# VHH binders against Protein DOG1-like 4 (DOGL4): the designs that were tried, part 131

Target 1, 232 residues: Protein DOG1-like 4 (DOGL4), of Arabidopsis thaliana (Mouse-ear cress) (q84jc2)
Amino acid sequence: MSKMRNLVEEKFLEFYESWVIQLELYLHQLLIAHNNNTMSETELRHLISKLTTHHKAYYTAKWAAIREDVLAFFGSVWLNPLENACSWLTGWKPSMVFRMVDRLRKSRVVLVEAQVKKLEELRVKTKFDEQKIEREMERYQVAMADRKMVELARLGCHVGGESVMVVEAAVRGLSMGLEKMVKAADCVRLKTLKGILDILTPPQCVEFLAAAATFQVQLRRWGNRRHYVTHS
Below, E stands for the ipSAE of ESMFold2; O stands for the ipSAE of OpenDDE; V2 stands for 0.75 times the mean of E and O plus 0.25 times the DockQ between their complexes.

## First folded at step 12 (VHH)

Design zd24 (from zb7 with S105T; framework vhh_7z1x_3; at its last look DockQ between E and O 0.44; V2 from the best seeds 0.00; counts 0 for: pae E 2.02 > 2)
Fold by ESMFold2-Fast, scan of step 12:
Structure zd24 (fold): chain B 232 residues (1-232), chain A 122 residues (1-122)
Amino acid sequence: as target 1 above (232 residues)
Amino acid sequence: QVQLVETGGGLVQPGGSLRLSCTASGFTFSSYYMNWVRQAPGKGLEWLSGISRSGSYTYYADSVKGRFTISRDNAKNTLYLQMNSLQPDDTAVYFCARYSKLEGTTLSFDYWGQGTQVTVSS
């Protein structure tokens, strides 16, 4: 039971550490843009595009990694315990992002009625998509307890070569099902992010992205500080 | 003692090329993301490029993308910056830096070199 990282975990750990550092560098640019109000709409749109591309790069790397080992994303070694505790199907829960949007309504930048209506419609759609995935995950978990899987588990205790192959095929099937579910959840995340950015003005997008990145960076720091304090 | 030593700076004509090196000591170089930053006369620090611990992932500021290439040799504890198509506004002191964190609106680096001067002029 050694806690050694496999090759997928090692590669994604290096990727994720680099990706988070670059997120902090983009957050610096977002905070400057937000505080100084010196950037044109074209410059703000370019900055928003860089953040969008950065998030898409994360999902490109993630989907390549889960194709090799989806289980690495359940209790990820590149995330601290606090980050893992806040995960919903290997990432952020899409509906939670609307809490960041709610903060915009209380900021100096006021949302117009048309934006509030579109955001509420998007919130409802996002929650509906989340519930669909949650039902699929429940069905997946129930299927794991099915008689056939229980029989395969019993067989695995005293198995010959042919039975080993059958168990391996079943485990591979389970992993493929999880991969499909994780990708479905990630598609909801990307659709929710794109939907919010399409509704907001460029200055509002900058404020939203800065709030989201700040929360992600601070959550990582709080979790890392707790671990350091307990084990230093 | 942690030390970062930059070399390779000098005077170069517009359109020219220059290769900077940074030798690290006093820490496990191969375990850290490394950066190149610069400071032009009378201006603040500008982040240019970063590279992951093994060299597999690189990032660039828009001002240098397509012209500069970051690389590293972990066996030699050395970070490199290949600079092509140099412009007069690339004139600055170039620093090798280990990134720490964003504090408020300020990028924080825990270790810096002394810098190497690059002047792009005829």
Scores: ipSAE 0.734, ipTM 0.892, lowest interface PAE 1.0, mean pLDDT 86
Fold by OpenDDE, look of step 13:
Structure zd24 (fold): chain B 232 residues (1-232), chain A 122 residues (1-122)
Amino acid sequence: as target 1 above (232 residues)
Amino acid sequence: QVQLVETGGGLVQPGGSLRLSCTASGFTFSSYYMNWVRQAPGKGLEWLSGISRSGSYTYYADSVKGRFTISRDNAKNTLYLQMNSLQPDDTAVYFCARYSKLEGTTLSFDYWGQGTQVTVSS
């Protein structure tokens, strides 16, 4: 059964479809850069900048959308079930990217000791931040069974215009809390990504970004294949 | 069957302008992200621009940013590319293409037209 999508969902769906297509185009460039050692550092930095800008655009759009309807992102109709299953607070789990870094280390990429140390520090920090957010989320979820939710539940059993307004207000209040959590998570994602890119050399950044983009694209493909989800 | 037909190409002088059109048929045009790509003599396929289903989101390659504008009219099943400030290195066959996909290291498209020749020369 196709879920009815609200306007926020529809708009973001279109955005995300386009964004992913563009990501794949950038991935093509990353792979070319990775496989061809003829690109200058300046060119590599430019490519990296394009990707970072692209990611920033995603969060800009996301944050605009969550202001309207944060709940849309907890269903994420633009994602397939596999992608959704792999999501942590409406996106990728920050600590996950270190697995990609680990892959780089197992490849032809040589990290110097100083880089390894910095990456470990960043890993620890990222994990700490994730846990902090998870604790806050847990607290929030527990607190959801508060007076407002009880009232919401109670009002749900009574039909009336005033009741509807109260319910809407309550939902807005709840949504604000969720929005805060989502933004916090996104901040950790952005900080983590920036941290990694600051530690890695331009060639290493390209490889990392290629790996990350590949994972994202493949996850989407796998999920679509499994569930016959068609995206533009 | 899916069909894409490009038109609007021709010979122009440097600094000139052209507007390409692509007419789609055989599928729900408004459901697909659409692209413009080109192939210059002796060169590989180059992605130029993309546009979302409704036209609300557009993307451009650096080579054409600020000069080219992609648009679409879903009611007419038509994709457009406004090309301004054309230069000799813009000489190529231009294609409209549906649904880009990356296969390994190769960028491909599921459907594209026969292309329209654009020649920029003094």
Scores: ipSAE 0.835, ipTM 0.936, lowest interface PAE 0.5, mean pLDDT 91
Fold by ESMFold2, look of step 13:
Structure zd24 (fold): chain B 232 residues (1-232), chain A 122 residues (1-122)
Amino acid sequence: as target 1 above (232 residues)
Amino acid sequence: QVQLVETGGGLVQPGGSLRLSCTASGFTFSSYYMNWVRQAPGKGLEWLSGISRSGSYTYYADSVKGRFTISRDNAKNTLYLQMNSLQPDDTAVYFCARYSKLEGTTLSFDYWGQGTQVTVSS
């Protein structure tokens, strides 16, 4: 168990480092596009597609890794404590992205009535999906602490090799349940992102993606700020 | 002193190939995400490709994907760019650049090489 967790953590640490660096490089392209309207609609759509593909690549790598060790994604070594504290089921909370949309509406993004209505519908659906997942997680946590786990503990105390095999099977079943919930949360994240990008025009998508990438980069930078007391 | 030195540029006919090298010194090369960037005559800088510390993860601009391959040899402190199917609009000065690890900075690349000229003539 411990060896598998360490190997997954080492592999994903390098992946995540490179992925965030590339996200920051795409952010610079988004900022250029945002500050200068020299790009055609076709060029903007291509940039948006690159960001979408980059996000899909993250989940592809993540889902492969959680099949090996889903627990590595709860309190991840590749994230600082602030990033971990802000995580909702191993990632950003889907409903929170609408706060970024709201702030953009107050500054530079002009949305027509039809877009506003569609965004409100998406916000409601996203919150509903979040609440459904939260209820599933609660049921799972209760089941972990319930009679089945107590009975397995009793068997483990009174028997040898058979008890170990039963406990290992139960742990594998619990890990599979956690994996399913993490994937469900990720699907809500992807659907919410796609929904927002489908509603917004290409220039608006660039502004939204720039804000989202800026937030992720700032969260990492602010959370990494530390005093160097150990150096004195 | 951090130094990056590009070599391997030159004149090549359309459809030809070149391999660029970037030799690093003055820092722990294997600890850094590394990049290739180019500047065509009269144009701005264009990011081409990046590679993770071990070389396990690579990224490409669409303009070069499928034609260019980034690689590194950490034992030799060297970054490579294999360029195939070169076209006249690949004519540029090619730079290697180190991604900045400095916390609290907005600077993406902190050190650059002097560049090497690649010329693809029709």
Scores: ipSAE 0.531, ipTM 0.792, lowest interface PAE 2.0, mean pLDDT 83
ESMFold2 (binder alone), look of step 13: mean pLDDT 86; pTM 0.864

Design zd25 (from zb7 with S105D; framework vhh_7z1x_3; at its last look DockQ between E and O 0.43; V2 from the best seeds 0.00; counts 0 for: pae E 2.9 > 2)
Fold by ESMFold2, look of step 13:
Structure zd25 (fold): chain B 232 residues (1-232), chain A 122 residues (1-122)
Amino acid sequence: as target 1 above (232 residues)
Amino acid sequence: QVQLVETGGGLVQPGGSLRLSCTASGFTFSSYYMNWVRQAPGKGLEWLSGISRSGSYTYYADSVKGRFTISRDNAKNTLYLQMNSLQPDDTAVYFCARYSKLEGDTLSFDYWGQGTQVTVSS
């Protein structure tokens, strides 16, 4: 067999394409449920569970893929440039989801005082966790810059290339560090999502999930149009 | 130029099985997410199942999950639907459908076949 390249990218591209198509089908169901006063709480909870399971399936596939090639998730080939530009550590920024909750509160979703307080507490915790990850990323980036400068100095002085083992160890350390930070960010995303869904009632959860899926689908569609239409 | 031809429909007793085939031509079959949809008498279109380009990822509507299996053979440009435990409610015209883009502007199916009739009756 010839050398294989970008196997992780090929597999995840196919997975993500099918995952987004299924998300669009779930969005259709969410919009029906949003406009249907006859759905029982049990039916709403089932739909919410399907969306939660769909999101968990995304992270299951992602975590398997980043073990093989975490760099594929920084500037992903399965995302358009607009989607990539909106990424924070390979995904949506957890604290930004509260802007969506704020918009729902200002429009049609009535939240009682106890819900508002719990959402504010979750927002603060989410921001705290984000700040910890951002500081770890900053320390990592500084360490990378220091190691890059040392490596450049060494390469400028060497003619033989006996540094292969040291370079391989440095690259392995880089990959492990990035993987750790991506998993930490994903855990904050999952905790934030679960926290919001636990605070909201089932009808409110349906409205939130519909808004979130709509935004994700629209971001993909809008970004793709800019690549397939002559800019004017 | 794009052509999808469904075969394998027919009359079957409740609890029976059928296997539908859809032969594709006029496009690179292996590059597209493919689907089965159906239309029961007097009803609108119902999406049943979808399958990724290589066949590695499949999805099912709740109404058919566990009873129907979608598959594809890219070497033969053919999409399949194995239908088991058929019930009278499964009586419909069945269509294979192509998704317009894997990352398209809107969710839509741009080509369907003429369909194959499946009738489940005792």
Scores: ipSAE 0.405, ipTM 0.729, lowest interface PAE 2.9, mean pLDDT 82
Fold by OpenDDE, look of step 13:
Structure zd25 (fold): chain B 232 residues (1-232), chain A 122 residues (1-122)
Amino acid sequence: as target 1 above (232 residues)
Amino acid sequence: QVQLVETGGGLVQPGGSLRLSCTASGFTFSSYYMNWVRQAPGKGLEWLSGISRSGSYTYYADSVKGRFTISRDNAKNTLYLQMNSLQPDDTAVYFCARYSKLEGDTLSFDYWGQGTQVTVSS
């Protein structure tokens, strides 16, 4: 049974669909660059910049959307169940990308000691930041059983005109807290991604980004096959 | 059956403009992301532009950004490509294509038309 989608969900669904398609197009370019080794450093940097810009566009759109309805992202209808199951605070878990970096180390990519050290430092920092956010989330979740939520629950049983307004106000308050946490998580994602790209050479960046994009695309495909979900 | 028919191609001078059209049939046009691609003589397929279902989101290759504009009219089941400031390097067969997926390192489209020839020459 498909649930009714609100306007924010519908709009973002279309956006995300287009964004993912464009990601695949970029992935195609990344794979060409990676497999052929024919591109200059300048060309590689340009390609990397295109991808980073694309990701920035996602978060720009996301942050605009969450201002309207952050709750939409806690049940992201544009994702399949598998993608949702793998989500941490409405997106990818920052620390997971280090697994992709580890794959680079096991491939033909040779990381120098200095890079390895910096990556480890970044890993530690990222993990710390994740934990901090998780603690805040936990605190928030515990605090949800506060007076406002109790009142919300009470009003849910006795609905009147004024009660509806109060409920909406309460939900807005809750949403604001969630929005802050989501933004914080997104900042960690962006910082982590930037950190990795700053440590890696352009060819390594291309390989990393290709791996990341491939994972994202494949996860979506796997999930769609499993659950017969289509968003087009 | 799914069908895409491109029109609007022709011979133009450098600096000229063309507007391509693609008429879709056999499927719910408004449900699909649509693309323009081209193939120049002796070259591979080049993606040019994409447009979301409603037309709200558009993307362009660097080679055509600022010169080409993709649009669609879902009521008419038609995709458009406004091409301005055409150059000789834009000479190619232009196709409208319904996106399928990336297979390995190969970009593929599930459906596309027969194409329309665009020739830019003085």
Scores: ipSAE 0.836, ipTM 0.936, lowest interface PAE 0.5, mean pLDDT 91
Fold by ESMFold2-Fast, scan of step 12:
Structure zd25 (fold): chain B 232 residues (1-232), chain A 122 residues (1-122)
Amino acid sequence: as target 1 above (232 residues)
Amino acid sequence: QVQLVETGGGLVQPGGSLRLSCTASGFTFSSYYMNWVRQAPGKGLEWLSGISRSGSYTYYADSVKGRFTISRDNAKNTLYLQMNSLQPDDTAVYFCARYSKLEGDTLSFDYWGQGTQVTVSS
């Protein structure tokens, strides 16, 4: 087990680096589609499907990794400090994507009233789901500091066969609770993304996905550049 | 000092196979994500495939998925592209490239090879 220390971090670092490069390649396709307005609805739907599949691949890899080491996702080594500072439960905050949706209201392709209503309903539901997860996180943090956990932590400092086993079982339980919470947050992210894409037309989906990918790529570049300047 | 050299191109009949190689020098090859890109006559640059630094993760353009396989041998500083079920529209100059960034709506590559010509015709 100890021989696999940081193996999860190393593997996910390589995965994430390549995943971000592929995101930039898809962003290139989204920008060309948005600027040229020459693609058919079928072609646009196919491009949107490639982006949704790419995001699903991220969560497939993430959930496999957190099963091995969930703590690797709290203060991730594959993210720069700015990206980490902007994280909410190991990823983007679901309600923040509606700020990108608001740009569509001022686009060349205007949202119809029925779409505006559905997006507002989704925004309210997303905020409710987000707050529910935040209350779960608060309960988890309080439970970690309860008397039993504090006493188990103290017991572990003294060493002894049975006490070591009991402490390890408690730590495993804490990690499982954290994994469930991260997965719950990721489910809210995926539901929010799917909900937005289901409401928007294909050209609007392309514009939204381009805006989201642009923000993600720019945030990474800003953080990398400022970090480098600090080191230099 | 940095050099990428592609080999393995040639004339092949439709349905045939070719294996392209790219030998890298002047940088730590095993630390970089690498790509295959092509340019057909009278057309723009088309990204085909990419591979992570150790070879664990690969990505493909729809036009080549299921037909082409990217691989690497870091001990030999060599990138490969196995091309199967070749079609006349695969005719192009094939380049080995190291990806840099997206600038505006344009893909930027740090280093390019000179390219190797692949012609698919009967």
Scores: ipSAE 0.735, ipTM 0.894, lowest interface PAE 1.0, mean pLDDT 86
ESMFold2 (binder alone), look of step 13: mean pLDDT 86; pTM 0.868

Design zd26 (from zb7 with S105H; framework vhh_7z1x_3; at its last look DockQ between E and O 0.50; V2 from the best seeds 0.00; counts 0 for: pae E 3.6 > 2)
Fold by ESMFold2-Fast, scan of step 12:
Structure zd26 (fold): chain B 232 residues (1-232), chain A 122 residues (1-122)
Amino acid sequence: as target 1 above (232 residues)
Amino acid sequence: QVQLVETGGGLVQPGGSLRLSCTASGFTFSSYYMNWVRQAPGKGLEWLSGISRSGSYTYYADSVKGRFTISRDNAKNTLYLQMNSLQPDDTAVYFCARYSKLEGHTLSFDYWGQGTQVTVSS
């Protein structure tokens, strides 16, 4: 049976589809900039600023949406199954972006020793922040299981308004806890992105943003196309 | 058959205004993100503006931000571009386009119209 989408899901689906289309347009500009060695530092910084603003717009829209329905972001209807399978707390895992930074070291750009040191320090800090959130999520899951057991027991023993009120309060508590956790994860994502961009030169920032956008776009395309063969 | 027809182009003085229209047929217009793009003489395609399927979200290229406004009427299957404060550099053929995807380094639009000529001169 097809499930109907709620208003939050419908609005964010339209937003996300549009946001990804605009990301592909920015990726086109990043690829042109990468191949054009005559662009000034001012022009490159302006392009980097546009990408940064675009990512900030995503989090502004996301945080407004999770205030209304955080559960929409767990198993999101605007993401395909592959994108959902690769998600860590409703988005990309912050430490994963350092794999893209490592790819830069093997390309046309050369990182100086001071940048390598700062990136390693940022990687360690990001991993620490991730682990803190993972422990908070584990604690949340344990508390959620305890709440469910208490509610199920009460629902079995009582009929009427008292049990309804307890269930409503617990669902609200669950949603508030998840909202705080998702926002904490998103703050680590934004701090990690900002930190990398602050360490890299403008040409290196363009390379990094192009690699990140390419990965995001390709992951979506891979998941949207399901291929399998039948033996005969 | 998918068809896009642009109208509203013409000759205007610098500082003038024009409103372009694009009428769509042969597909469910209200299900698609739509774009305006232009091509100036001797230049490649330049993306100008895009609009989400219901019209709730819009995006603009820096060259037209604050001067151009994209809108749509899904009941009439029509896309609009309101162009204000026109400059000689806005002289181009204007196309409406349904966005497809980025292929390598090239923007790929699956359908576009014949275009409408806009000339800004004294």
Scores: ipSAE 0.716, ipTM 0.877, lowest interface PAE 1.0, mean pLDDT 85
Fold by OpenDDE, look of step 13:
Structure zd26 (fold): chain B 232 residues (1-232), chain A 122 residues (1-122)
Amino acid sequence: as target 1 above (232 residues)
Amino acid sequence: QVQLVETGGGLVQPGGSLRLSCTASGFTFSSYYMNWVRQAPGKGLEWLSGISRSGSYTYYADSVKGRFTISRDNAKNTLYLQMNSLQPDDTAVYFCARYSKLEGHTLSFDYWGQGTQVTVSS
């Protein structure tokens, strides 16, 4: 059954499609930069800045959208099932990116001891923050079975004009909580990403960003092939 | 069959303007992200601009940002590129392309037109 998409979903779907296409374009540039040892540090920093700006644009759009309908992001119709399955609170799990860093270490990238130490510290912090959010989410999920939700369930069986208003109010309350959690998660993502980029050299940043973008693009491709979903 | 036809190219002086058009047929135009790319003599393909299905979201390469404007009319199945403040370095064949994908390290497009020549010269 094709889920009816609401306006928020439709808009964000279009945005995300365009955003991903642009990401691939940037990925192309990253790969060129990675394979071209002639690029200056300034050029690399500029490219890095483009990518970071692109990611910031995503979250700007996301936060605008979740303000309207956070629930849309818990279905994420713009993602395929594989992408959704790999999602943590409507996005990538922050701690996952350290696996990418680890991969860099196994590659041609040589991290100095100081970088390794800082990355480990960041990893610990990131995990702590994730856990904190998860605990909060768990608490919230348990609390959902509160009076408001019970009332919502009850009213779901008895539809009336006043009842609809009450239901809407209850849903709004739930949505506000979810929005808060999603934003918190996004903050951890952004902090983690920034932290990594601050630790890595420009060439290393390019490689990292390329790896991250590649993973995202490939995940989407794999998922689309598997589920016959065509999203640009 | 999918077809893209670019028009509007020509010779212009530096500082001049051109408006390119791309007419699409053989597919649901409004369902696809569209792009402008160009190829200068002896150079590789350069991505210039992209536009979402509805036209609500646009992207530009740094080389053309502030000078070029991409737009589309889905009712007419037409993509546009308004080019202002043209410079000699903008001399190239301009193509509209339907979909971009990265294959390995190569950016490719599934469909593009025959291209239209733009020459900027005094």
Scores: ipSAE 0.835, ipTM 0.936, lowest interface PAE 0.5, mean pLDDT 91
Fold by ESMFold2, look of step 13:
Structure zd26 (fold): chain B 232 residues (1-232), chain A 122 residues (1-122)
Amino acid sequence: as target 1 above (232 residues)
Amino acid sequence: QVQLVETGGGLVQPGGSLRLSCTASGFTFSSYYMNWVRQAPGKGLEWLSGISRSGSYTYYADSVKGRFTISRDNAKNTLYLQMNSLQPDDTAVYFCARYSKLEGHTLSFDYWGQGTQVTVSS
């Protein structure tokens, strides 16, 4: 099941490559800020804003591309197999970012009790939103199975133009439903990210963003090395 | 044998403009993310701008955003930097640099040009 690339996939592959390279450049700035206590609060807030804007730019580009081909984002050609295997509705499961916060809390980031309470409230809210999306996805999968059963029954009786129309309608319905689900998941991802950054102080935000970017870059590089070795 | 050769530097009055070129050879230019970097007298290296393989996606450092424009012509294997509204603190040696496809967990440029001098003064 070799995946054919179309114009949308080729454009997003190029976008994603450049987006990750720019993320690496921002990571370098985050590591400088983390290792040097010479940056002012204004400089830290500007860097945090650049990272936030960079992540929003990813979703802006993704949502435009999803309008044309949401299925390309399931098993994405621009992600290596390891990155694709980690996907939940075309991205990181929203609540997984709290694992990063937990690691930082145990080592470098000292949180006051008020922050800990707010983060736990956000974690519960995020998991609730995830479960809501998972229930909608399950209902969607059941609804698609029902349409598929009707489609298969009609295909057995009506071979020709009517059968093609039913298949096309089923594919269009799948794409529309998946687009809504992916956007809902992405909105939870963005809301969770913004919520974490609102709770943390600017220095803590820099440490969080550095850890998150480091992990994302390492996952891509490690997965790419494994892929090249396997296929060379 | 990878080669990057910058041209187009020179002396410019404040507020003036210059267009730098970087001619690439010895590799498939259109397959690489390309960058401009500069080094002012007595300063370290400063990343300025980067451009995707086709030229469709560009990125800029805050110090040059709105004044400089990166572009490329893959048919001519050439990278460009249009520099407008030049100020004395833009005085530096300007390098083009190729981003490595395989190396490292951090930003890695594997080949650099020799640089071209840009001087902004009365």
Scores: ipSAE 0.358, ipTM 0.738, lowest interface PAE 3.6, mean pLDDT 80
ESMFold2 (binder alone), look of step 13: mean pLDDT 86; pTM 0.871

Design zd27 (from zb7 with T106Y; framework vhh_7z1x_3)
Fold by ESMFold2-Fast, scan of step 12:
Structure zd27 (fold): chain B 232 residues (1-232), chain A 122 residues (1-122)
Amino acid sequence: as target 1 above (232 residues)
Amino acid sequence: QVQLVETGGGLVQPGGSLRLSCTASGFTFSSYYMNWVRQAPGKGLEWLSGISRSGSYTYYADSVKGRFTISRDNAKNTLYLQMNSLQPDDTAVYFCARYSKLEGSYLSFDYWGQGTQVTVSS
């Protein structure tokens, strides 16, 4: 292969592989808990806390990595093509998780009217936050086509002197803009996850987290399998 | 041929320590996430700890966190488990296991050693 990974990509690849393996282990615990109605509320809350801490660890590592190289997260080497195709601003689309919540209404665990109302309010706010970020991305893309940026790109053909410094400053500005946007998207993800968990009872939280983790793990397995089967 | 061989088990008193080793052969050890799991007589498998391919990232089950330390030496193709503050409930056969990302199991291990017996008894 002619393409080489940079140090940030190599480190995050190892981190992400490890993080997903641990997620699979937690998923196994969630599925056992979901099938055992004798587990105490304290035990369920502990398991939910472990999953919450695990997701927090992901964003801690991600935000450290994007500070070094945010572009590594657009078309990530640690994700297979299917995972990359299903990505929205370097991660899962926040509003999509409400479809997983809808499954709770069809299971043993049934939502009460007050919970349905709060979930709908959260869904609306989540979609509003998503649209705000999408508008910011559109403004970012327009800035790329700005006359000044076009001129800087042209000057990039002539290396030396002040032109190199100006181009480097512009590239740093673009990377900082993307970092801010990715962190904003991740904040919506974390707010949405916390909001859902705050509305649901512990058994409902376990079922929701099991559904979410199952989807994430299976999407990775499907993408890995299809990649090997169709084009090894 | 892939092989994992555990050593270091034995009889130890409560509060004691043991260091388990797992020697790997037949594959590129440094390319795989490695695990320690145990099984007490008549009970199911319990995952204890995992370590990333370079050793940079480690995870522990709550039952052993703060007492056990997983490590690896890729130059020697060896995985270690340092076990401190051992208790009677730690009595089990201890296995090292290679993570395969194999479908059909959330404990996706494709190769296991034969295990080494650890008995914690006064």
Scores: ipSAE 0.677, ipTM 0.859, lowest interface PAE 1.1, mean pLDDT 85

